# Miniprotein binders against Uncharacterized protein C1840.07c, part 14

Target 1, 306 residues: Uncharacterized protein C1840.07c, of Schizosaccharomyces pombe (o74480)
Amino acid sequence: YFNVNQLFDHEFIKVFPNFKGNVEAKIKYPTVVYAIGDIHGDFPNALDVLSAAGVVSPVFPHEWTAGNATLVQTGDVVDRGPDTRKLFRWFNDLHKQAEKHGGRVVRLLGNHEFMNAKGDWRYVHPGDKASYPEPSEENRIIDWGHSGEIGNLLLSEYNVTYKDNTTGSHFMHAGLSPEWAYREETVNELGKELLSHFMSREKIPEYLEDFWAIEGPMWYRGLAQLSEEEACEVALNVTKTLNVNRLVMGHTPQFHGIVSRCEGRILLIDTGLCSAYAGERAVLRISQNDTDSIVEAVYRGKIVKL
Below, E stands for the ipSAE of ESMFold2; O stands for the ipSAE of OpenDDE; V2 stands for 0.75 times the mean of E and O plus 0.25 times the DockQ between their complexes.

## First folded at step 5 (miniprotein)

Design w3 (from w1 with A21L E28L V46T E75L; at its last look DockQ between E and O 0.04; V2 from the best seeds 0.00; counts 0 for: pae E 16.0 > 1.5, pTM E .779 < .8, off the site)
Fold by ESMFold2, look of step 6:
Formats: C-alpha cells, structure tokens, sequence
Structure w3 (fold): chain B 306 residues (1-306), chain A 94 residues (1-94)
C-alpha cells in the first residue's frame, strides 16, 4: 500500500535523492559516456537502470533518449535470465537510433557470449531457449552461428575492448593483466578469431589458448580480486601502458553497487543486475569537459560520486 | 525563463500502481533536467481521495519546454492506460 501522506511529510530531496534540477541543469558537459555491466538476460532490470540514467525512455518502445552520448555495454547479455534475444535486438536498435543524434552504443563481448557460441549452454535460461520456435535447440544453435541473427551481430558489431580517448577510459568485460595490456592492440582481432572458431566448433589454434585462459582477457579477475595494494600496482601499470585514466570492467560481481579502487583507476560495474544476484543496480556515468571529469554511479533514486 | 506547470490528478484502487507512476515521473524529471539543461520540480499533495502531482518545467526556450511537456504527457497517458488509473491533466503556460 502506497501512503501518499508519508511522501508529503518528507522533504522531496530525501525521497528523491537523484533529483538535482537546478544543479544538473546549470552544469554542461559536452561529452557523456554511460556504461552498463552484466545483464544476463534481464530486460526489466536493464530498462530500469538505463531509464533512471536517462539513456532510454521508460515508456514503450523504450527508445534512445541520450542524444549524442555513448553507451558502453560490457558484455554478458546472455545466460541466467530469459530475455536474451530481446536484449540483443534492443541494443542493436538503440545503436541505430543513437547514430541519428551523433551518439552510439558500443557493445562488447563477455565470456558468456563466447561460451554460448562454443555450445556451452550450462547457464542458459529455459525462457531463452523457449523464445525460439520448435525445434528450439536447433534454431538457437543456428541463431548463434555464422548465419544467425545473434551470431552475425557478434561478429560484425561487437569488440572485446573499447578505448574512449575523450574521457581517457578503457572498457572491457573482464580485464587485462600487464602482459595483455602490452598487447592490447591485438585483443579485438584475437577475440574475433576465437569467436569464429567457436561458432564453427573448430579446435582453436595454439596461439588463442592463452587468450581464452583464466588469466586472459575474457576471464582475468586480478583488478577486482587482488588486494587493494596489489590491484592498484597492476592498474598503475595497465593505465600507463594504455595511456588512459581509468579501467572499466564487469565480470566480477559487486553486490553492494559499483566499486571504485585505486583512486578511480579501477571501476567495477557488474552489480548483479540480474535478479538472481539480488544486487544494487547501477549504471556508470562519466561526464567530461575541458577541465573536469565527473565519474558517478547512477542508482534508482541516488547518484554517488566515485 | 519560460515556465509550464502540469497538474496531474491520479485516482487508483491499487497503491502499488500509484507508487510506480510516481517513480517513473521522478525518473523522467531527472532525465530531462540532465539531458535538456532544464529545471524540473515535482511536488505531490493529497486532495481528498486523490493525489495531485504538480510538475513545473522551466527552460530558456519554448522548444525545450514543448519537448519536455510532450514527454511527460506521453508518459502519463500511456501509463494511466496500461494501469487503468483515472488521470486528469491540466497544463498552464506562462
């Protein structure tokens, strides 16, 4: 039961902490980049956080409303939740809409996309499979292959990493060790090669085994799991090597919200968005002008400076 | 320097639907303030058996006011239809 008298008895700001009308309206930042982490098939929760951040309309058909901003989705769209096909189509449509306004949607590969292309469906939700007509398994295999709708999107529109030079920010799903940071310029090509091999069910070449390994770009968790001091040592190396100010990654869940480490050099944005994780849901927002960079976690009802 | 006030009166038998609509209005207000560089103020009052929401939009241009007004009217009408809530809207321009 919603008690409107309770709302009336409280200051508007205490109930609506994200509402900053005058302050937000008076400060202009010409470059804005948003990032959303692991979605895992949960369209309602992705819609909630993206609409709260003003990236999409909260009203059907949930179109792009972020003008010339960039939205980065850092992978793991698939698995655990049922809305996989809807999400891939939605982000593709959002990109087309964004381009009309000078914006874009940058879509990155997560390890779960590789697993699905390889035929490892251990985490696929029954509702995802049921979204295909019978024979649903065969049709899903086709959809994730070289001739499928999702497979074609992954091969043509997705990368492993994204470097945004204007904000000095590097985005990916998992993370780069110092060894892989040194080779960062090869990572997107190697990722496409690996994805194609997986879709063809071919044995991967020896030179791709280290890419897919636990310490490789699709699995590395060191920036999230090492002690603060050790992770910061890695991040100082990696940011210097990549010539960026900050590293943004999902993959390692942070159940109490977006986490900043090493004075903002490490931003962990997987907040367990899928309801199975029951996490605090947020979108990263980076606002940039000539003199300032503002980095924030945007929750429903709250914005936190990072 | 231009101002529009939207008054929304909502009557519904389902308190969760009212809460949802109020929360979406807040989200739209935050979004418009950030993206359009405008000021949006939302105030909620009780009037007898209904609630009244006053949305005040202030912008430097009528184009921005019209855009923001259109988005609020669209949101309120679509959600009221889907929720089955009784909604009355009045608009005052200055």
Amino acid sequence: as target 1 above (306 residues)
Amino acid sequence: SKTVTIEVRIRSDDPEELRYLLELIEFLAMWLARELGIEVTVRVETEGDTIRIEITIRADSEELLDLALKEFLFLIRELAEQLGAEVRITVERE
Scores: ipSAE 0.000, ipTM 0.145, lowest interface PAE 16.0, mean pLDDT 82
Fold by OpenDDE base, look of step 6:
Structure w3 (fold): chain B 306 residues (1-306), chain A 94 residues (1-94)
Amino acid sequence: as target 1 above (306 residues)
Amino acid sequence: SKTVTIEVRIRSDDPEELRYLLELIEFLAMWLARELGIEVTVRVETEGDTIRIEITIRADSEELLDLALKEFLFLIRELAEQLGAEVRITVERE
């Protein structure tokens, strides 16, 4: 990887129009996709592992350092920890920074974002509430609503699913059953509708009930919890339906690190990285070349090929 | 893989302008690589106040090549117009 600034920045500006020279470069940009699972309001741990992976600077203001890479956060930024507002703002800023380098930050919705939008705050950390000026609860309700900072981010910048065509990877928080895989194209729209209804405290339409069900896109755990044989069968079906090589998801904690199932067809990246769970801090890294992908779990001081 | 080559001749007295154009070409190349797996090779030659840029695009399908070609042509033309640069474009398909 190189950029034009490396080739032309200082020298080109100084010498041109009297610049005389030939530069031949093969611009082959390896596709790198990073993914981080459930964060649950823990900025320090998210920062630790993302910086270890070279995605962000460990030094304030913790800027994007991954160039043209894609970072996917698979949801569940909120709950269990206090740093919710900070994290949402940070990821938004990181996306803006990444875009300047040809990269991006893909932000996905988890079930905890939906729950908070709905007004189910059973897992909200006291520190999160306290981060709002008094009256804190009222201000938080506003923030998570249609007119709020977080609410607006969720409605405008977040999706339920992301398909990375270059790596052949599908990302989402929970997962798709075979039935939902057939209608994957509707999932983002349905998710936004549901989110909006939750924010408005409206009754959910009947057609959205299945979306929010235990087997639905926001809650499905089959790919994590089924036997290897059954999970592999499901994954084969789903990947075929979606025309992808692998399914990446969080939602179901794997406290010993990123778990690969079905020969890499299933990647479970929720490692319980938040302090509430004290799991492993890990980031998934997929490096794609012309023919092959290298899939790795990145930990502080350790990289494991999957 | 199929290949298409774009030759761009640009005349400009503003090195910053040319740099900006090259940056945008690179950004497009990065995007194409990231999103579509397209390989781009760039050769830059200077001849006086003229820069010759040879962009070689390699993709697995003709459809992707066409897409990339269109995107580059659009970008180059648009930028050239905005910057007031003289641009000549030649396209060769292999």
Scores: ipSAE 0.012, ipTM 0.246, lowest interface PAE 9.2, mean pLDDT 87
ESMFold2 (binder alone), alone request of step 5: mean pLDDT 82; pTM 0.808
ESMFold2 (binder alone), look of step 6: mean pLDDT 82; pTM 0.805

Design w4 (from w1 with I6F E28A V46T I55L E75I)
Amino acid sequence: SKTVTFEVRIRSDDPEELRYALELIEFAAMWLARELGIEVTVRVETEGDTIRIELTIRADSEELLDLALKEFLFIIRELAEQLGAEVRITVERE
ESMFold2 (binder alone), alone request of step 5: mean pLDDT 79; pTM 0.739

Design w5 (from w1 with T5K V8I E28L T41K V46K T56E E75A T90E)
Amino acid sequence: SKTVKIEIRIRSDDPEELRYALELIEFLAMWLARELGIEVKVRVEKEGDTIRIEIEIRADSEELLDLALKEFLFAIRELAEQLGAEVRIEVERE
ESMFold2 (binder alone), alone request of step 5: mean pLDDT 82; pTM 0.796

Design w6 (from w1 with D14N E28L V46T A59S S61D E62P E75L A85V)
Amino acid sequence: SKTVTIEVRIRSDNPEELRYALELIEFLAMWLARELGIEVTVRVETEGDTIRIEITIRSDDPELLDLALKEFLFLIRELAEQLGVEVRITVERE
ESMFold2 (binder alone), alone request of step 5: mean pLDDT 81; pTM 0.781

Design y1 (at its last look DockQ between E and O 0.05; V2 from the best seeds 0.00; counts 0 for: pae E 13.7 > 1.5, off the site)
Fold by ESMFold2, look of step 6:
Structure y1 (fold): chain B 306 residues (1-306), chain A 89 residues (1-89)
Amino acid sequence: as target 1 above (306 residues)
Amino acid sequence: SPEDLRYLAELIEFLIMWVERAKELIKQGKYDEAEKLLELAEEEVRFLKEEAEKLRKEGHEEVAKRVEEVAKKLEELIKELKELIEKAK
């Protein structure tokens, strides 16, 4: 018999408050936000970089070790790799664990989640399908629908964007054009509506067509692919509109590591970490105190200031 | 300083979580995983003792004593759990 509360008397608890992870960063910078990009079904590689960053335990069952920090996962958990169900369950469990310590796991929708919900399985890995009992494809269809385990998680726990006011950082999968930045307050509800229509195989209402378009929130690549000068013009506009210091996004792979553009206003965190792409594996870390932010790329074995 | 105390509190809470997880792994019969986690916890307990000694040298005797007391309790529990794993093999 072991009761955790018996380790702390009342006076000790006054001095030592609630659980927090990544202790050195927390001491100097009490607010810490981590972000991980596209995983594409690769549990081992996600585990490798998250454990190296101190977010999860390196030992099974790989539980939350980041205290009251926030972890943002920016979508595209599905496709190309086989570990889809394991990853969705893992992040859901990590969020429950983090809540006990004042932390959280913010989970965002990628375009590949929408594709799977609408029945577009062109990138689904055979091992993903095989994780379901036979008839595996029929069971997977159900799982990604309104009544399924994954489908229910996507509808109840996922958003398109996350704005973190303490660090002045905006997170999403793809990116916001200036037009969509102007309408940012509508993006999360529109995303939920579109997801529900896709799961029901319904025709997209006219007012959602621009949302799903190539220039819309789930596909826009301009901040990653425009020239430095053009991308910076967009980023200056978007950060001003959103009242944030920086924009964090996945979706457009950067195979040699996390890329910073426009004096840190653009952070590209999709490093192609799944084994199919064999890119570098990195997690973004934003550490904040009352006056300063430190923005870093965390790799296994090194930390690089951005 | 307040930063040093916050650091130690986070480490202690982290260790408690790992030890509690090791107990659950033992209940599931996952002994190799539990043993690995307990080895990691032992290393952090040694670090906790080193930090307590630094606090004592800086004049924070009462806090250092309480940190050492927690470290000893964690050490004892880790030893007990490792013995339970050994009996199960």
Scores: ipSAE 0.000, ipTM 0.215, lowest interface PAE 13.7, mean pLDDT 84
Fold by OpenDDE base, look of step 6:
Structure y1 (fold): chain B 306 residues (1-306), chain A 89 residues (1-89)
Amino acid sequence: as target 1 above (306 residues)
Amino acid sequence: SPEDLRYLAELIEFLIMWVERAKELIKQGKYDEAEKLLELAEEEVRFLKEEAEKLRKEGHEEVAKRVEEVAKKLEELIKELKELIEKAK
């Protein structure tokens, strides 16, 4: 039985009776940015960690609960798991919900999104294909094309990079070499062009070859794989070039949890959270006030300050 | 539903925060940013009014009235702040 009176027990509903027009917030909320790395078609694990972090409800329909926060997903939503369509729809819905609270969901492209757009489905889970009505493969091709639901989302709502000026953080899937950092302002456009060419099964122009190269923005692993000294040198250069405090990226799995390098200038947030990797489930949380930022790795059972 | 009311309560809390932020932005001379924030707040206040009417139609008159009262007061405050911005420009 639904008792309307029980509704007034909510902490914020108490605002109603005594509201005299003096709008004063009793609590100052910091700016919060959440980030989640590679998901690879695993809705349950994504839900688990995002709900643990207070970003979404653990109960259906798994609605946005992070208020005016920003959630950044750094790409690689597709491949290795079956829940691709569900995840893309969910993140789109979450963004719409977040906007109602002054928040947003920033969605970034990973190399696996590009590969799928290209028609390289070597990592596509059978369950993903099976999620489409028959003929499943043909319908999936359509879905990832210019006229498809996912294809349209990728072209309209997704970027390669995101710079959060409030926290001084740069987000992307793979990373930027120093060379590409100088060209950061072109990366999103080049990425969209490349994505479109892949969807059309066209030969890519010569000027996009470097973009798709191993040292390019979609594949670069230097910040994760170089020695601490070398990675820090790169990070110092790139952060200076971009005028940010930290670089956040997925792409290179860190199975033991989020890794901080170069005194917090590098944050590697791909923890292999998908069931295929059985890594740690983690969400990055950056809380920014007027003077300081708190950077934390949020796990289901613990929070680690980075 | 309880979930709906929770959402509305949270929205009101955020609106309060937005208005306070707008006040701070105004004090800082950041009028364009404040104006943008207030415009967004106005949209959500309209939404609150719509939801109040929905609640009323659903037979929740007491809650509807309370939400409506809050929405009206927020609307007035936003209007005052917008006027302040216009005078300061």
Scores: ipSAE 0.008, ipTM 0.191, lowest interface PAE 10.8, mean pLDDT 88
ESMFold2 (binder alone), alone request of step 5: mean pLDDT 85; pTM 0.811
ESMFold2 (binder alone), look of step 6: mean pLDDT 85; pTM 0.813

## First folded at step 6 (miniprotein)

Design w2a (from w2 with T5K F27Y T56E; at its last look DockQ between E and O 0.02; V2 from the best seeds 0.00; counts 0 for: pae E 13.4 > 1.5, off the site)
Fold by ESMFold2, look of step 6:
Structure w2a (fold): chain B 306 residues (1-306), chain A 94 residues (1-94)
Amino acid sequence: as target 1 above (306 residues)
Amino acid sequence: SKTVKIEVRIRSDDPEELRYALELIEYLAMWLARELGIEVTVRVEVEGDTIRIEIEIRADSEELLDLALKEFLFLIRELAEQLGAEVRITVERE
C-alpha cells in the first residue's frame, strides 16, 4: 500500500521539511519490470503476490501502486479457477491506471486463451461459466468472440510475445524454438490470425498449423524440460537471434518457485499459483539501471536473487 | 491480539542513508497505526555503521496484521534497492 516512489513528490517534501536535497537530482531510480505467470482464474492468489510485490494495493479496490513500472502477465488467466472475468477486467483497469503514471500492463496470450476462443472448454471452471447470466454457455461464447468483452480485449490488447529493450528481456507464455526465434517478428501477427480463426470456429489454415503445433510458440516446453545442457544450447541460440539477455516464460509449472536456468537466460515463472496447484507464489522483478540488471523472485516475505 | 516482529538490519557507509531509512520506517509505522487502528512499536539500536530496527505489530485481525506486514516488507525492500544499502530482514510470527 505504501509506495516509496510517492515519497519523492510534493507530499513527501511537506512531511519531511528538513530534507535538503533535490529528490530528482540526487536519486536515480531504476527501470522496473515485473512479471507474473499463469493465474488460472485465481484472483485472491494473484492479488496476494502482486500486492506483496508492491504492484497493486492490498486494500480494495486494489489499484495500481507501481508508478512507472511495467507489469507483464504471461497468459493463462483462464481455466481451472472461477475468477476469469474479474481478472481480465482487473488487468485492463490496471493498465489504464498505470498509463497515468507512465507505466503499463503488458498482457500476453497463453494457450488456454486460444483453447477457450476455439470452444475447447475442457478446463473451464463451473464458477467461470456461472458468472454469465442464463443461457450461460451461449453468453460465454459471445463474450469470447469477436464482439465480446473478453474477445475484444484479446484481439486489441494482447500479443504472443513482448520484447523489452530497456531490460533486454523477452517475455511469452510458452517458448520459442530456434526455428520460431528466427521468425519472431511474425509471431504476433500469426497469433492474431489464429485467434480470429478460432473465434470464428474455422479450421486452422495450413500456414498456421506449425504455429499451433506442439513445437510452436503456444506449446513449446523445450527451454523448461530439456536437460540443463540442451536447454542452454537452445537458449544461447534464441537469445542471440532475438538480441536479448534473457527469456521469460510460464506454461511449465515450477511448484517450488521461480526457476533460473542457463546462468539466468531462462526464467520459468509459472509457479502453479492457482489454488488447484497450490504452488509457491512469486513474481519476477527485473530492475535495470544504466548497464546492469538485477533479477529477483519476489515471494511473500522474501526476495531471492536469480 | 496477534503479533508480528520484524527485525531489520541496515548497514551503510553513509550515516544519512541510515537516518533516511529510519525516518521512512517511522513514518510508515505512524501512518499504519493511525489509518488501520493497529499498534506499532519501533525499537532502534545504532551500532556504528549499522542500525537495527525491531518493529512489533499488534492487530486484532489476521487481515490487518498481514496488511501491515506486507507494507513494511515492501518499504524495506524498496529502501534496500534505492539506497544500495546492505539490508537483512527477519520475521517472527506468534
Scores: ipSAE 0.000, ipTM 0.183, lowest interface PAE 13.4, mean pLDDT 84
Fold by OpenDDE base, look of step 6:
Structure w2a (fold): chain B 306 residues (1-306), chain A 94 residues (1-94)
Amino acid sequence: as target 1 above (306 residues)
Amino acid sequence: SKTVKIEVRIRSDDPEELRYALELIEYLAMWLARELGIEVTVRVEVEGDTIRIEIEIRADSEELLDLALKEFLFLIRELAEQLGAEVRITVERE
């Protein structure tokens, strides 16, 4: 497979209009989706594993190297580490870079983003606060608000869920109960509304209370914590409802690496990669061909087929 | 698999216009492949100030073919308007 634009690049421009020739290009690009779980303010570890997976350059300025692939970050970029601002900016830049190559970076909201928007900073790393000019706390409040850089990114560029149709994969931070799976089409809108209310320090409307509940889309852990039998039953129901093959989520740490449950129907990709947890650094890679998906956990130095 | 063929002729004395056109066609092909798993084959013939592009679209359903066809036709129309180039389109469905 080759890029037509590459074929007709500088050489074509130089030769045209005197160029005569025939070129045949078969344009079939393999679909690759990368996913990275909870980062929690740790740029070095995120960079390490993303570069190991070939998503970004290990050399500054750490540019996109994954071509037309999709990278999904499933939320929880903030808290526990200092590199919050750097990470948000980096992912935004990576998306812009990816688009130039036909790729994209899908950015999802985690519960920690919502908590920070709400003003619950119990997990904010001192280094994160210190990254703002004085008065640091006030400037951070502004940054996470409607007029702030991060706040604007969250409201404009982030979603709660992402469905990748080509791979048949559903991505979100926490997960969907069967009840919420039926309401999946409303989840992104409800999430944005809730986020906006949190930023404004407004009382949450009653209809959003269930969204923010422990069984709601931002907190649900059933797919990670239920028994294999029960989790598989839930996953079967949810995947059927969503018309997908697999559910990918972070939120619940798997310190020994990416966990596959229910024969690949559930993929838990929060591996506690941040320094605060000292878990495994892993990126999920799904490669789709015409008939099959190859699902792999990519670590530095090893690749594990799931 | 079902196939649709699109033949496009573009005349321009500006190589940058032709390059841009091909680039956008490829980007659309990439998008279709990535998002919908549609296979696109592009054959390009260049003679003088004219390029002939044959686009073969292969998909598993008529619905996907129709979608891809629609997207390419839309793009080609946009290119014609933006570049001011002479564009001729022939569509064959197999």
Scores: ipSAE 0.012, ipTM 0.261, lowest interface PAE 8.5, mean pLDDT 87
ESMFold2 (binder alone), look of step 6: mean pLDDT 84; pTM 0.832

Design y1a (from y1 with F14Y; at its last look DockQ between E and O 0.01; V2 from the best seeds 0.00; counts 0 for: pae E 16.3 > 1.5, off the site)
Fold by ESMFold2, look of step 6:
Structure y1a (fold): chain B 306 residues (1-306), chain A 89 residues (1-89)
Amino acid sequence: as target 1 above (306 residues)
Amino acid sequence: SPEDLRYLAELIEYLIMWVERAKELIKQGKYDEAEKLLELAEEEVRFLKEEAEKLRKEGHEEVAKRVEEVAKKLEELIKELKELIEKAK
């Protein structure tokens, strides 16, 4: 089928700068998981970094090229940038393509998705609204509700957390405090319930108040913002509770690239990818064999071990 | 509400990070990028001032005062950086 030698000519390398490195890594480490953080409506920048990593084609129609790998998108696709509908459709299409090759696209909820579902549009870009026919705000309300294209995707295809047992990695948008790590098995169900309440414009019931609180799963920043020592104490507790090797999260931006804390137990992958933030653009890559893993930040033209 | 305060805290954190990034862009001579980022930051500072006024009208005087003070400090810094770019171009 696929002849790797045909893909290493000079023009191919210009288009796919990390492709050869990706193939060589996959031969030695056959399980590969990619993760991309907050996108905030910037399709060109998401395309740039995912194509540089070899996950998608840089040439229209920008299809899946990662074979049987997993791509995890950790939420906050919406707000600040204009390409929201295009991005949700794109990731859904990429998942369908990936399935044909034994891969998948795991899509996770960010706090901005919950905000949009509840009608809190303080950060919605005018171009996002303009992507709907007039009356654009009314049509967008419908789209983010129980009967809408985006709303249905969020209820059926999205979770708050993803635990990848093969790599021993736990993915989510914001983070889990030790209390919420202890209750991790409830998080995806509670998230679905909250999302449905928000779409119905219902007052949040008391039992969901802690979930949506500042220390809850959609807002918690402790793993990113506590001192190295304090964050590592939390991470050691949380990884032990969840029986994983590492915690991967977006939400708290790291404008100079992906940050590793606590000897790799904390991976902060929100790099301010949206052009309005002017952050570095990076994708996390975890390559795994039976006993070892390599954890890397993939930039255009550069791969850095973490 | 607690949710609204969380939102404002997040915005202030991003604004501080954006201004610090603009400083680095200026050092690198990337004036167009710095100017775009500062213009966006200035718009968000205006939003902070509007939110502070809403908080006052709702009886949250002390929170409003703190938000307004942060907005003022950021506005002054943004103005200084924009003047620096203008002279260096």
Scores: ipSAE 0.000, ipTM 0.276, lowest interface PAE 16.3, mean pLDDT 85
Fold by OpenDDE base, look of step 6:
Structure y1a (fold): chain B 306 residues (1-306), chain A 89 residues (1-89)
Amino acid sequence: as target 1 above (306 residues)
Amino acid sequence: SPEDLRYLAELIEYLIMWVERAKELIKQGKYDEAEKLLELAEEEVRFLKEEAEKLRKEGHEEVAKRVEEVAKKLEELIKELKELIEKAK
């Protein structure tokens, strides 16, 4: 028998003990941004850490559980692991789910997505290829092309950079040199153009050569590899140019966990979470209220303030 | 059912969060995003009203009244924010 009195003990009443029609949020809900680095075809490890962070359910069908939060995936979903198609579909589904709760999933391109679009499959896991019906290789080529499921997702739903103004955070796979920071507004368009050329197996225009260069937006490692002093100098320049507080990126593995450099201006979130690297499984969490931000690395079983 | 009430509680929480987010988006000049979020919120507020009416019919008048009050207040806030967006555009 459903006791009507139990209604008063329900979460509804707990959340709103003084229902007087005042919905002015007495509870300030922080803006929360999650970020996950390089996954490399490893669904189990991605699921493990995202579920530990409360972003998704650990139980099938692994639904969005982060409400109105933003999840940023910084690229390199493909290569080294077999679960590529599953991951791309999952992130697309998660975005749709998140939107229903006022949240979103921001999906960024890594250099491995570009390489695969180009037809450079040197890092493609055999299990990834085998996930396609025969002829598997031909079907994978189609899938990564303009008419394919993954190809269409990359062209329509993916960017190279994302700036979250609420938290003052810039997200991308690799990073921006000071030179490219001045051109940040062009990076997404140039990236999309390059991606399209790669898919078409066309020779890239000369003006895109710099984009794909080692110091370019898809490959730059300076913020990860330079000395603390030099990296901080670059970070100060870039954050000033972009008008942000911090730069978040993957691409350069930090196997011991998320690395904060230059007093939090640089966050390196590629922790080698995939089984191929056997690094730490971590998700970045930024909680922003009106006055302060809390930046944390979330691991299974521990949270570390960055 | 208790599950239904839990769902309603969560929905109300989300609606509050959405409205607050919309306010922030407006402050940031992101009017299109704010508008989209508010439109979504309006749909869910309508749902809340419908659920309140069901609760009333089921004999849960007190809870129904509270849900209706929340829904009406949310609707007013959403309307105000939409008007603010229109003035800012």
Scores: ipSAE 0.006, ipTM 0.187, lowest interface PAE 11.8, mean pLDDT 88
ESMFold2 (binder alone), look of step 6: mean pLDDT 85; pTM 0.814

